VH-VL binders against Toll/interleukin-1 receptor-like protein (TIR). Designs and how they scored, part 3

Target 1, 165 residues: Toll/interleukin-1 receptor-like protein (TIR), of Arabidopsis thaliana (Mouse-ear cress) (q9ssn3)
Amino acid sequence: TKYDVFLSFRGHDTRHNFISFLYKELVRRSIRTFKDDKELENGQRFSPELKSPIEVSRFAVVVVSENYAASSWCLDELVTIMDFEKKGSITVMPIFYGVEPNHVRWQTGVLAEQFKKHASREDPEKVLKWRQALTNFAQLSGDCSGDDDSKLVDKIANEISNKKT

## First folded at step 4 (VH-VL)

Design b47 (from fa10 with heavy chain G101T Y104R; framework fv_fasinumab)
Fold by ESMFold2-Fast, scan of step 4:
Structure b47 (fold): chain C 165 residues (1-165), chain A 118 residues (1-118), chain B 107 residues (1-107)
Amino acid sequence: as target 1 above (165 residues)
Amino acid sequence: QVQLVQSGAEVKKPGASVKVSCKVSGYTLTELSIHWVRQAPGKGLEWMGGFDPEDGETIYAQKFQGRVTMTEDTSTDTAYMELTSLRSEDTAVYYCATHYTDYRFDYWGQGTLVTVSS
Amino acid sequence: DIQMTQSPSSLSASAGDRVTITCRASQGISNYLGWYQQKPGKAPKRLIYAASSLQSGVPSRFSGSGSGTEFTLTISSLQPEDLASYYCQQYNSYPYTFGQGTKVEIK
């Protein structure tokens, strides 16, 4: 495979904090990581890829933060990740960063307003796919952020290094 | 490689408007988040605003709100910054640059000198 | 707005000297701070992002440290080519703000 890890996140919430620390630690451990900046995923700024980075990754670390579900790009990406997880081709590691897992699972709390907006603007079938992906995602064993980002980063990196998830 | 090429120097009267262009080459404009920074002669850098691709919004510094408009023309890969109601204190070199939310890229235009004089 | 204060406003040093520039934020900005170098007549160039991460292609003699409200840019062994103005910038919240700059001159 081309990548060990596909890293999915909402840039505005986490790029310059948790994600930067996580990415650095993974690279330091010689873990080949695709850091999914939304512009890079959706554009052709770099050479076109023959296969999706998701398809050629062993693990997907998905960091769901306060505004992750506000982004249609993030939600579409999560649908794709969960499709590959269902097929058994990728192992998903859920990270709940500043959000309650139950709120992600049922699209309540901070996600409720975001999904009211989606329901008003998007195709109902598309919205249902997004909701289902979040519910399936939140059912997986995951980790929640706390006061110590470094401890969480080390836990994630150790799990990936051991190829056990 | 990525290059940002700006329009040439402008001389304007107080009260006029100026529109500076920034043409992207080596990449598609839609894949870059462009922001604008100015520098008055002998002074420091001042952030004016830029496009935030995560929110799909253009953000302006309060000082320029109501006088500045930043737009993009994807068909020509060109970003624009228009400043209206010019005053002598608007005399500065204006730069376009890749937005700070994408720290992977640090590309700057060569700068456009705008001189406002009576 | 978050105010960024740099010290000193200018300095003069010899090749080989260790140069330190400090930057203070009026409120906590975590590590959302970058350092820029601007040589005479040129556009700025980013040296450091995320307070301590070296931008690709920047010489290792440049380093950044700090978090919260107190930050430092260090040039471990000043070179003649380092004659420039240096600016810190916070990108924790809008509007992004720069320090007033530090002019580094070579004797």
Scores: ipSAE 0.000, ipTM 0.477, lowest interface PAE 13.3, mean pLDDT 82

Design b49 (from fa08 with heavy chain T30D; framework fv_fasinumab)
Fold by ESMFold2-Fast, scan of step 4:
Structure b49 (fold): chain C 165 residues (1-165), chain A 120 residues (1-120), chain B 107 residues (1-107)
Amino acid sequence: as target 1 above (165 residues)
Amino acid sequence: QVQLVQSGAEVKKPGASVKVSCKVSGYTLDELSIHWVRQAPGKGLEWMGGFDPEDGETIYAQKFQGRVTMTEDTSTDTAYMELTSLRSEDTAVYYCATVYDILTGYFDYWGQGTLVTVSS
Amino acid sequence: DIQMTQSPSSLSASAGDRVTITCRASQGISNYLGWYQQKPGKAPKRLIYAASSLQSGVPSRFSGSGSGTEFTLTISSLQPEDLASYYCQQYNSYPYTFGQGTKVEIK
């Protein structure tokens, strides 16, 4: 595979560079990491072919934060990731960053308002796929953020390093 | 090989503004995160701000908020730092630097520095 | 803001001496710390990143250690070309902050 890790995240929610520090730590450990900075306006490193990096990655680290599900782009990416997880071609590592896993699983809490807006604007079939992807994602074993982001970064990097070899 | 080349020294009066440029070569600006650091004569390094690719916005140190503007022109691979309402305390060497490269990982390149002197 | 404090502010040593500079963060920064060398009249150069990783091209006599709030830069055998100011910098969170610097002079 071309990449060891694909990072999926909502940039605006990681206010203190959580994703950039995770990326730096993975690269320091010689883990080939694809970071798709999809929330960037200027200096955007958007890939028009999201499938390509996902398809050639061994792991997907998916960081679901408060506004991840507000982004149709993030939700479409998650659908693609979960499709490959179902086929057994990628291992998904869920990270719940400042959100309750059950709120992600059932689209409650802050996600309830986000999905009200999606239901009013989007094709019902598309919304259903987004909901199913979040539910299936939240059923996987994952890690929750706590009071120490650096500890979480180290935990993720250690797990990937151990499984990569 | 990444090189950052800055504009030449400036002498300004109090109340004026200054705009320092930083041209990137050996790499493309849109693949780098450019930050600005200053150093008053005989003093230490002070971070002013820079582009955060994760959040997609430029972050400024509170001390400079409202007086500093950092911009980029990707067509010419040039970053800019403009500081307004200059004071004598702003006399310093101003550096542009790459803080992290999201494509290649850990490296740190600095421009040669631009001396800005604020005097009456 | 995270305050970075260096010790000592200056030191004078002979060629071949072992030199240590310490850096203390006002709160935990894990290993998100770099060390920079600034020679007279020049821009800073990164020596160490991630508290202990040596930057490519930097002589092996330089080493970094520490985690959390206490960090050390060591020069195992000081050379004349090491006359410079040295700065620690945290990149755990914005705003990025530097230590006040340590000036190293050769006797």
Scores: ipSAE 0.000, ipTM 0.458, lowest interface PAE 17.0, mean pLDDT 81

Design b50 (from fa08 with heavy chain L32Y; framework fv_fasinumab)
Fold by ESMFold2-Fast, scan of step 4:
Structure b50 (fold): chain C 165 residues (1-165), chain A 120 residues (1-120), chain B 107 residues (1-107)
Amino acid sequence: as target 1 above (165 residues)
Amino acid sequence: QVQLVQSGAEVKKPGASVKVSCKVSGYTLTEYSIHWVRQAPGKGLEWMGGFDPEDGETIYAQKFQGRVTMTEDTSTDTAYMELTSLRSEDTAVYYCATVYDILTGYFDYWGQGTLVTVSS
Amino acid sequence: DIQMTQSPSSLSASAGDRVTITCRASQGISNYLGWYQQKPGKAPKRLIYAASSLQSGVPSRFSGSGSGTEFTLTISSLQPEDLASYYCQQYNSYPYTFGQGTKVEIK
């Protein structure tokens, strides 16, 4: 069992639009894609007996949108993805959807208020790991959303498809 | 629009095999997983098996393991379910259905059903 | 295997009535539960997914609730076209399993 792509995203922002289109395009191209929909009511997952999908994926497409960093689940997932990226076992493809990469890198803009809330509620060591993961993530070469989601979807699918085969 | 069209009714003798087809239109087989569900006359729904998108393998219910085979021909967008060593208890309407998406196993679109009658 | 038990097995109600069907799982399935409607002679049609999410195009009189092992499907104001059998289905783990069905008759 092996995935080509692991999709990390905030369902609130992208599930019904961008992620749906991207996922369908990847599947249409026979790219084995795991879509991690954290908006399901609790943390239990389909097919729990499989190894972590992140561990067995070649690519991670991480879509950081306005509310991605508001989710502790998304941030924990990003920490795990970036740990595997450091080990060289996964290639991370950053997608900045409606957010400035520098705001993600330094946790400014909309992320500043989100992280003020995290700092008041969570263990400081955990918050530091979340910040470091976002900074390391934003330093990678990535793509920004524009006026046309379909062009971005095609660009992502082409890049993955070319490296898959 | 998405549509699943199944092959016609079959009448088989005990011990025979049946192969039911499910032609997909409005999308490709690579976009969705096909599962098979049967329903004996006047009874409820029984899941038989289907493609597990997370595992990349076809999974069969234990009751049918060893006598059911589910295959797909992507060139014709057609899925198949073959059941061997038929018994009278296999008399049922057999449905193909699409799994909504890769992380969830609920069924989205259904074929019209194929009645398979097993009688001597 | 996860056993799904529905209650009641059948019911008869009048147009405008509030109808509730219960589904119980033999072990915890989180919210990995769907509800299906099957009209006589037709294939099933999904009404609810993820225990409480209404399928697009399904009338708002249908709603789902519950988590873990106890789930309910509610029809707030029964209509004549709702004559059908209703099935819950868990998709938490393989094999997928259905409840035995609830037959809804309109008086």
Scores: ipSAE 0.000, ipTM 0.453, lowest interface PAE 15.5, mean pLDDT 81

Design b52 (from fa08 with heavy chain E57K; framework fv_fasinumab)
Fold by ESMFold2-Fast, scan of step 4:
Structure b52 (fold): chain C 165 residues (1-165), chain A 120 residues (1-120), chain B 107 residues (1-107)
Amino acid sequence: as target 1 above (165 residues)
Amino acid sequence: QVQLVQSGAEVKKPGASVKVSCKVSGYTLTELSIHWVRQAPGKGLEWMGGFDPEDGKTIYAQKFQGRVTMTEDTSTDTAYMELTSLRSEDTAVYYCATVYDILTGYFDYWGQGTLVTVSS
Amino acid sequence: DIQMTQSPSSLSASAGDRVTITCRASQGISNYLGWYQQKPGKAPKRLIYAASSLQSGVPSRFSGSGSGTEFTLTISSLQPEDLASYYCQQYNSYPYTFGQGTKVEIK
């Protein structure tokens, strides 16, 4: 089974509204979408099984929100997504939802506090990989949230539809 | 804030049909996956079926297959559950509930319930 | 169908007590398990999803644990408002199935 889109997101910030709108719109357009809910795995460990959907997806829509970088599960997944992006196996579509892209790129703003906690608790090499993945991710051209989620949903769906064929 | 408001209590004779409604307030029906769960008096919860947005299809529990139909009217933001060939054991409170994220599969909002009594 | 079995079927405890309810699945469901609270005369309310994730707005005295086939709901310090029936529910596969319920009463 093959997916057109892999959705990466932090459930606490976006699942209830934005992600559900996006997912339903993609499905309505017959875009085969894998919606990965980090909370299903309780965010404790990166599961090798998760690589299967990423590996067989054409696009990864990665929604980085206020608490995305607080989740080790989200960060591990982003490392994997960016590894495939570097190999040219997947096209990454960055979505900055309520966060400034430069804060994501440099791990400043709200991410500064999150990474202080990571540095105190995690292996330094793991933290470095997480930082590099966020920096590489934020260097890609992406879309920022505004005051109209429905327009952002339509923009993302149109970009995927236009490039899917 | 999502609210699910269900139709009022019904009393039916065996062999009749009942159609329970669930009006979505605060959200558009198309943004929610509606499922139906029933509870007989003094008993536990029983899942009947619901809309699976990933496949775009409604799934029914085998026990109710052929007797239950779940539909949606997007113009009125109302979901319906119709149960036919009613039996006394169908006496229960019927709930509509939402799944806003199909990958979690849990219900985050519930209607107040509709009591259906099947009595001769 | 996946059968969900809860233990105990009922319990009575005092305010402040630690209460545990277990739920066993007839086959592996990973962590695709939720816990619901139903107060008398009311619709169920979700407490826990993904076996151990606390639903927003739910008091921190509630916690869940387990994976695979054996799961536990814990109330660390029972309060009078916790008088309710508690249900586990698997959402690993259709049809979704619930445990038979555990009735919790306060002495």
Scores: ipSAE 0.000, ipTM 0.457, lowest interface PAE 16.6, mean pLDDT 82

Design b54 (from fa08 with heavy chain D52N E57R; framework fv_fasinumab)
Fold by ESMFold2-Fast, scan of step 4:
Structure b54 (fold): chain C 165 residues (1-165), chain A 120 residues (1-120), chain B 107 residues (1-107)
Amino acid sequence: as target 1 above (165 residues)
Amino acid sequence: QVQLVQSGAEVKKPGASVKVSCKVSGYTLTELSIHWVRQAPGKGLEWMGGFNPEDGRTIYAQKFQGRVTMTEDTSTDTAYMELTSLRSEDTAVYYCATVYDILTGYFDYWGQGTLVTVSS
Amino acid sequence: DIQMTQSPSSLSASAGDRVTITCRASQGISNYLGWYQQKPGKAPKRLIYAASSLQSGVPSRFSGSGSGTEFTLTISSLQPEDLASYYCQQYNSYPYTFGQGTKVEIK
């Protein structure tokens, strides 16, 4: 495997806070981490890859924040991650950042407006696939954010280290 | 539902400027990422530039840098592409397209195209 | 710039045939690739995004596959209305770049 961890997140919500802390801690522990930056820098998305980073990762840390499900990019990525999880080829670690897990599971609360928009724009089968991925994701054991990002970051890094060893 | 309607054909002399408009209906401009693509007669597609919703910047292809300006008037839901110092090689159909929605990602709507002819 | 090369430049096939178009990127683009269909005199229409995801409203006979540098568009059972030019496009890095196109004619 090329990576220990594939990090899936919505940049606008978490890039400069939680994801920055998590990424630095994982790298500090020599955990090979692919940070899926969906934001462009100098007109470049990321370094060239011959295989999907998801396919060549052992773990996926998926950080679902307020606007994660608003992005069809994030939702398509989650579908792919959950497909690999079903095959047993990746271990998914759910992180609920500022959102309630039941809202993610049922696409209610902060996700209700997002999915109302998806339902009006996209084919029903595609929307169902996105909803199923979120529901399956939220059924996995996960962690919720609080006011101490460093404690959550340490917990995630320890879980990866323990399962890797 | 969503429609992109572009301004009509233009005939310009070398050295002139052209400004093509793209009016969005059935949706709001603030929720869309508008890109511009051109196609010379009988040729393939060439990306010129567009709004990148991930970082909030408008990006231009280097070939057009310094000659192209892409702007938006959200009060009228209209996007514009202005190309200056026109050359005969700029003769093409110019398309506006919303290939990325700011909130939902992938969203594919195209204008009907605007033919710009540059000739003496 | 990332160069996109398509093969073949043109093809002719009969209704019901399986048609495959290939696209090669000059450097790795992960799955940031789309496929577009352009019918004569019309604006392009996206068929596939993220290399393999079918755009809403596109018939299921269209499918995409590949990652990294090698990609394919497959039409499982060609229909007369599929007469068009097909383009791959990478959106991994700016400037976004298109392949030169493949003209599909129905016999």
Scores: ipSAE 0.000, ipTM 0.504, lowest interface PAE 13.5, mean pLDDT 82

Design b55 (from fa08 with heavy chain E54Y; framework fv_fasinumab)
Fold by ESMFold2-Fast, scan of step 4:
Structure b55 (fold): chain C 165 residues (1-165), chain A 120 residues (1-120), chain B 107 residues (1-107)
Amino acid sequence: as target 1 above (165 residues)
Amino acid sequence: QVQLVQSGAEVKKPGASVKVSCKVSGYTLTELSIHWVRQAPGKGLEWMGGFDPYDGETIYAQKFQGRVTMTEDTSTDTAYMELTSLRSEDTAVYYCATVYDILTGYFDYWGQGTLVTVSS
Amino acid sequence: DIQMTQSPSSLSASAGDRVTITCRASQGISNYLGWYQQKPGKAPKRLIYAASSLQSGVPSRFSGSGSGTEFTLTISSLQPEDLASYYCQQYNSYPYTFGQGTKVEIK
């Protein structure tokens, strides 16, 4: 395994704060972390190179925020991550950031309009795979954001550090 | 408890430079995103720039590009904003502020402000 | 740059009145909008983040709504301590931009 952790996130929603603080904390603890940067600026998601970092990571921390499911790139990445999780080759740590897990599971709430748009523009089979990935993802035990991001960052880092050992 | 304490008022001549400091306490500077906002007398708020911790880059508003430099000294938990080639229209109160988590609203702390007066 | 326009520029109201301030963005900013209160001689204080979420410690009489390009801040029952200037601020993209401000005066 080349990386301990693969970070999946929607850049604009979390980039300025939460993901940066999480990344710094993981690096401070000598956890080899692949951060999927330039998310909103560069369309290099799901290239052969991106599949390699997911494949060679022990954990995937997936931060689903308000606009995560608006991105076809994020959704394709989640499909890949969940395929590896199903094979038992990666441990997925769900983080629900400002969204309710039930809304992610059923694609309701903030995701309803996003999937209405996807249904109008994308192949039905592709949309179905995205929905299934979100449902499977939300069935996993995860953490929700609250009123203290520092505690959430510490909780994630502690969990990875303990399991890495 | 997060506190931001800024340096004292400055009086400068046109063409001079000013460096305002912002000391962070109650939290680690490296875990915060410090931004700078100014307010000319009787006017509104104007964003100057700030550190984007995700990219590890400092972003400046175009109006100040080339004249402003924002730095951090993690050993003393102090952020700095240096503005060069001062003009009379740079007379303003300069604030440092945290932008830790704008999505969840957990942090929003401001310094008390530093008045910089530019006059001949 | 995203232009933020507030209405009205100033208002005068009595204690107990319902006050509404509007903020319009020149392009879509989703819900990446905050509302700030600045009392005379003080630094600004955030009241609302993510367009509608109340900042911890802020009285429940303050509320925010809107998404995309049109947003409102409502004070359900104005109090004397609410005398201040109010600013909307978008944080959807750099550079971050503020509205010109709304001065709230209490009769």
Scores: ipSAE 0.000, ipTM 0.470, lowest interface PAE 13.7, mean pLDDT 82

Design b56 (from fa08 with heavy chain D55Y E57K; framework fv_fasinumab)
Fold by ESMFold2-Fast, scan of step 4:
Formats: sequence, structure tokens, C-alpha cells
Structure b56 (fold): chain C 165 residues (1-165), chain A 120 residues (1-120), chain B 107 residues (1-107)
Amino acid sequence: as target 1 above (165 residues)
Amino acid sequence: QVQLVQSGAEVKKPGASVKVSCKVSGYTLTELSIHWVRQAPGKGLEWMGGFDPEYGKTIYAQKFQGRVTMTEDTSTDTAYMELTSLRSEDTAVYYCATVYDILTGYFDYWGQGTLVTVSS
Amino acid sequence: DIQMTQSPSSLSASAGDRVTITCRASQGISNYLGWYQQKPGKAPKRLIYAASSLQSGVPSRFSGSGSGTEFTLTISSLQPEDLASYYCQQYNSYPYTFGQGTKVEIK
């Protein structure tokens, strides 16, 4: 594996705060981290000569925030991550940032309106795959954001370091 | 490992009420959407109602509106279905099930069924 | 209410036969349709969701197809253990409604 950690997140919600702090802490601990920095109109370009960063990562830290499921880019990425998780080739660490895990599991709460829009403009089979990925993701043991992002960052970094050993 | 275990068979007189319980084990009730389906002897399946997580409320089939109440006690992971003003036509096996949002295929767990017999 | 009509109401076939059950909705329901199997004295078990997606743990001889108002459940090679009643169910709108059922018997 080339990377220890693949970070999946909605840049709109977390790029300039939580993800920045998490990335810096992982790098400080010498954990090789790929930060998937996507924007709605500007996706990450991967070299066609290289395998997907997801495929060559040992862990995926997936931060599902308020607008994660509004992004087809994020949802497609989650489908890929969960496919590799099913094969046993990657360990997924769910982080629920300002959202209820059950809302993610059933695509309710903040996700309900987002999926109404997806259903109106996307292929039904594609929407079904996105829903299944979110449901499977939310079944995994994960962590929720709270009062102190620093504590959550440390918890994630410690868990990765311990599993790495 | 998820199991839905229902209360035992009941025999009631016309005009009485019955309250069937459905205990969730191996999982948390708050993470499931419980629906109730009944089946009269030798007949097909009839949906009665259930919790809709998208709307955050319980929806009842019109036929049972005013006679049925579905509640949940999250402290004991138990769902309940109470049917009042019983008539002989209410004789049926009553099932609790996690049939909501079957588009995702996530959960499909059913209780063993509770036979409610309404007779004079 | 959306009315679900199944055909046939009953059938008898031999082990190894291909069995087809049809379900018709009185209104368009897209792909919001499931198929259930109920063995005598048992609770129903979902075989198919979203019209064509196989439920985890269900044998691959079961398949579903269709969209809109016409749906089909197929058992490609009938086994003795498949003796059961089969129900389609729409979950497009409330109240959720089931077909009347198809009883499958093995000769």
C-alpha cells in the first residue's frame, strides 16, 4: 500500500477546519495520508499511470457532514470505498460530523432533501447504489463530532497508529 | 443476530382491545423502523402502518385510522401495536417487521407473529 | 390506494421447472416493488427489493424484473423447498399494498 490513510470529505463543510487539523496531525505522526480535496466543479485529477489512491490505502477515514451526500462526487467515492471495504482490502473509519448516524443510514434528516434532488436527475440504479453505500457505511462502528474537534482528531490518529502497529 | 420477538397469542371478545408487543434484540430499536402487517387465516398480507423516518412520524392505513395506535419504548427496545373495538374480522396473525425503506435492502426482519382470535 | 394484482393465483410445477409470477400495479410505481416468500406457518421473507435487486442470502435462482406497472418474479429452477406463497408489495406510496398472493406447489 502507498498510503496509510485516505481522507474522504465534503470540502465545502470541513476543508478549512476539521480536515485541516486532522491532516496536519496525521502527517505529524508520520502517517502517509492522501487528502481527497474535491470541490463541486473541480474534482481531484488522478494520474492514469497510478492506481486510485483509495485502492492503495490501508485505511479510509470518511467524514460525512451536512453536505457530503449533496455531492455526487462524494457519493461515487463512497461507493468505491465501500466496494473495497467489502473485499477486505481497506478498513473504513466512519466520522459523523454534525449529522445523525441514523439519518445517514436511512437517508433522512439533512439527507432527505438531497436524495429527492438526486432521484429527480440521476439514474435510479445509480441512486440506489449511493443509498446502499451510505447504509452499509453507517452500519460500521464510528465516531460523532462533539464540542472539541481536537479530541476527535487525537482519537482518530491514535486509532490509526494503534491498528498500524 | 437481529431478532424481533412478539408477545403470545391472545383471545379477546368483540369490543375489547388488544396490545401486541415486539421486542428488538441484537440491535437498537431507535435504529430500526417498525411496521405492522396482519394476515387473516387463509388470506393474504395487509399493511397496517409503521414509523416513517423521513417524516419522523407513524403512518396508519386509513382502514385502521382511529382504532390502531403504534408506540415505542426505546428504554426497553419494545414496539407496541394496540387495536381497539375488536370484531371477528380482526382475527389474524399480527407481525411486526422492519420493512421500511426496502429500496436500500438493508433490513428485512420479521417477528414470529402473534395470533389474535376474536370470538364470543 | 394502489391495487396490486398477481397472476396466477396458484400454480403447480415440477422440480427443475422455470416458474414465472406476474404482478400488476393499478398505477405507476417506478421500481418501488418487493417480492416476499411465505412458507406455511412462517413469517414472510423478502426475496427481491427495488424490483430487481436480490436480497442478501437469497438463492440466485430467484430474480425480479419490471418497472412501472408490470413486474415479474422468476424462479429459474424450482426446488422442493420453494413450496410457498409469494407476494408482491409496492412501497411507492402509503398505504403500502400487497398482491393477493400466488401459491406455488411442487408436483
Scores: ipSAE 0.000, ipTM 0.466, lowest interface PAE 16.9, mean pLDDT 83

Design b58 (from fa08 with heavy chain F51I; framework fv_fasinumab)
Fold by ESMFold2-Fast, scan of step 4:
Structure b58 (fold): chain C 165 residues (1-165), chain A 120 residues (1-120), chain B 107 residues (1-107)
Amino acid sequence: as target 1 above (165 residues)
Amino acid sequence: QVQLVQSGAEVKKPGASVKVSCKVSGYTLTELSIHWVRQAPGKGLEWMGGIDPEDGETIYAQKFQGRVTMTEDTSTDTAYMELTSLRSEDTAVYYCATVYDILTGYFDYWGQGTLVTVSS
Amino acid sequence: DIQMTQSPSSLSASAGDRVTITCRASQGISNYLGWYQQKPGKAPKRLIYAASSLQSGVPSRFSGSGSGTEFTLTISSLQPEDLASYYCQQYNSYPYTFGQGTKVEIK
């Protein structure tokens, strides 16, 4: 594996706060980490002839925040991550950041409005795959954000370090 | 050494538009996230919005949504903030500021400010 | 929007005094809080980020503490050059919001 960790997140929700702290801590512990910047100007960030960063990672830390499911890029990425998780080639660590896990699982709460919009604009089969990925994701054991993000960051880094060893 | 240099003071009539520039030197614009903050005379700081140059994501405070547009010209390393339908309460010093995240550490640089006066 | 409230709105102190400014968030923001110093006619300068981390180049007499909803900026030994307005700012969620400011005057 080329990377220990692949980070999936919605940039505008968490890039300059939680993800910044998590990435810094992972790198400080010499954990080889790939940050996913989904809404890059050029679109795709990997060559189709080379293995994706997801495929060559041991762990995927997926941070689902308020606007994660509003992004088709984030949802497509989650589908890919969950496909590799099903194959057993990646271990997924769900992080629910300011959202309720059951809202993610069933696409209720803030996700209901986001998916109403997706249903009006996208192919029904594509929307179904996005829903299935979120449901499967939320069924995994995960962690929720709380009052102290420093403790959550340390917990994630410790879990990765322990499993890597 | 990162420096942000803003365009000069502007005087506008109500209903006009203003476009403030912020030129980045010492680093490339694409490595910085540019935010805009204003300060009315004798008042505190008010966040208007920001843009992350790597993904192009913009986010505006609701108060300014529909009136503000933030853009960047990477060829000249210059960020812009345009505010339309100006009112007298828009009289303020407008600052560009950047969150500099080479390795996800927080660093903060500010322009000198641009005074925009809206009067008849 | 998250409301940030500072206390006091202004204070006057002597050189060498210990000064504290508090900042309260209307909801939990973990440690995603910065403190800014603004001298008359100048742009703001960040002193503290992540509630307690000192910005590079800032004198060690400045310190920050707190998490969740209550935060404090401390100046352990006030200097004449510290005459300024001080602002807290949350960056936990958009829109980013500032406190109303605390004006520090030196006697």
Scores: ipSAE 0.005, ipTM 0.539, lowest interface PAE 12.5, mean pLDDT 83

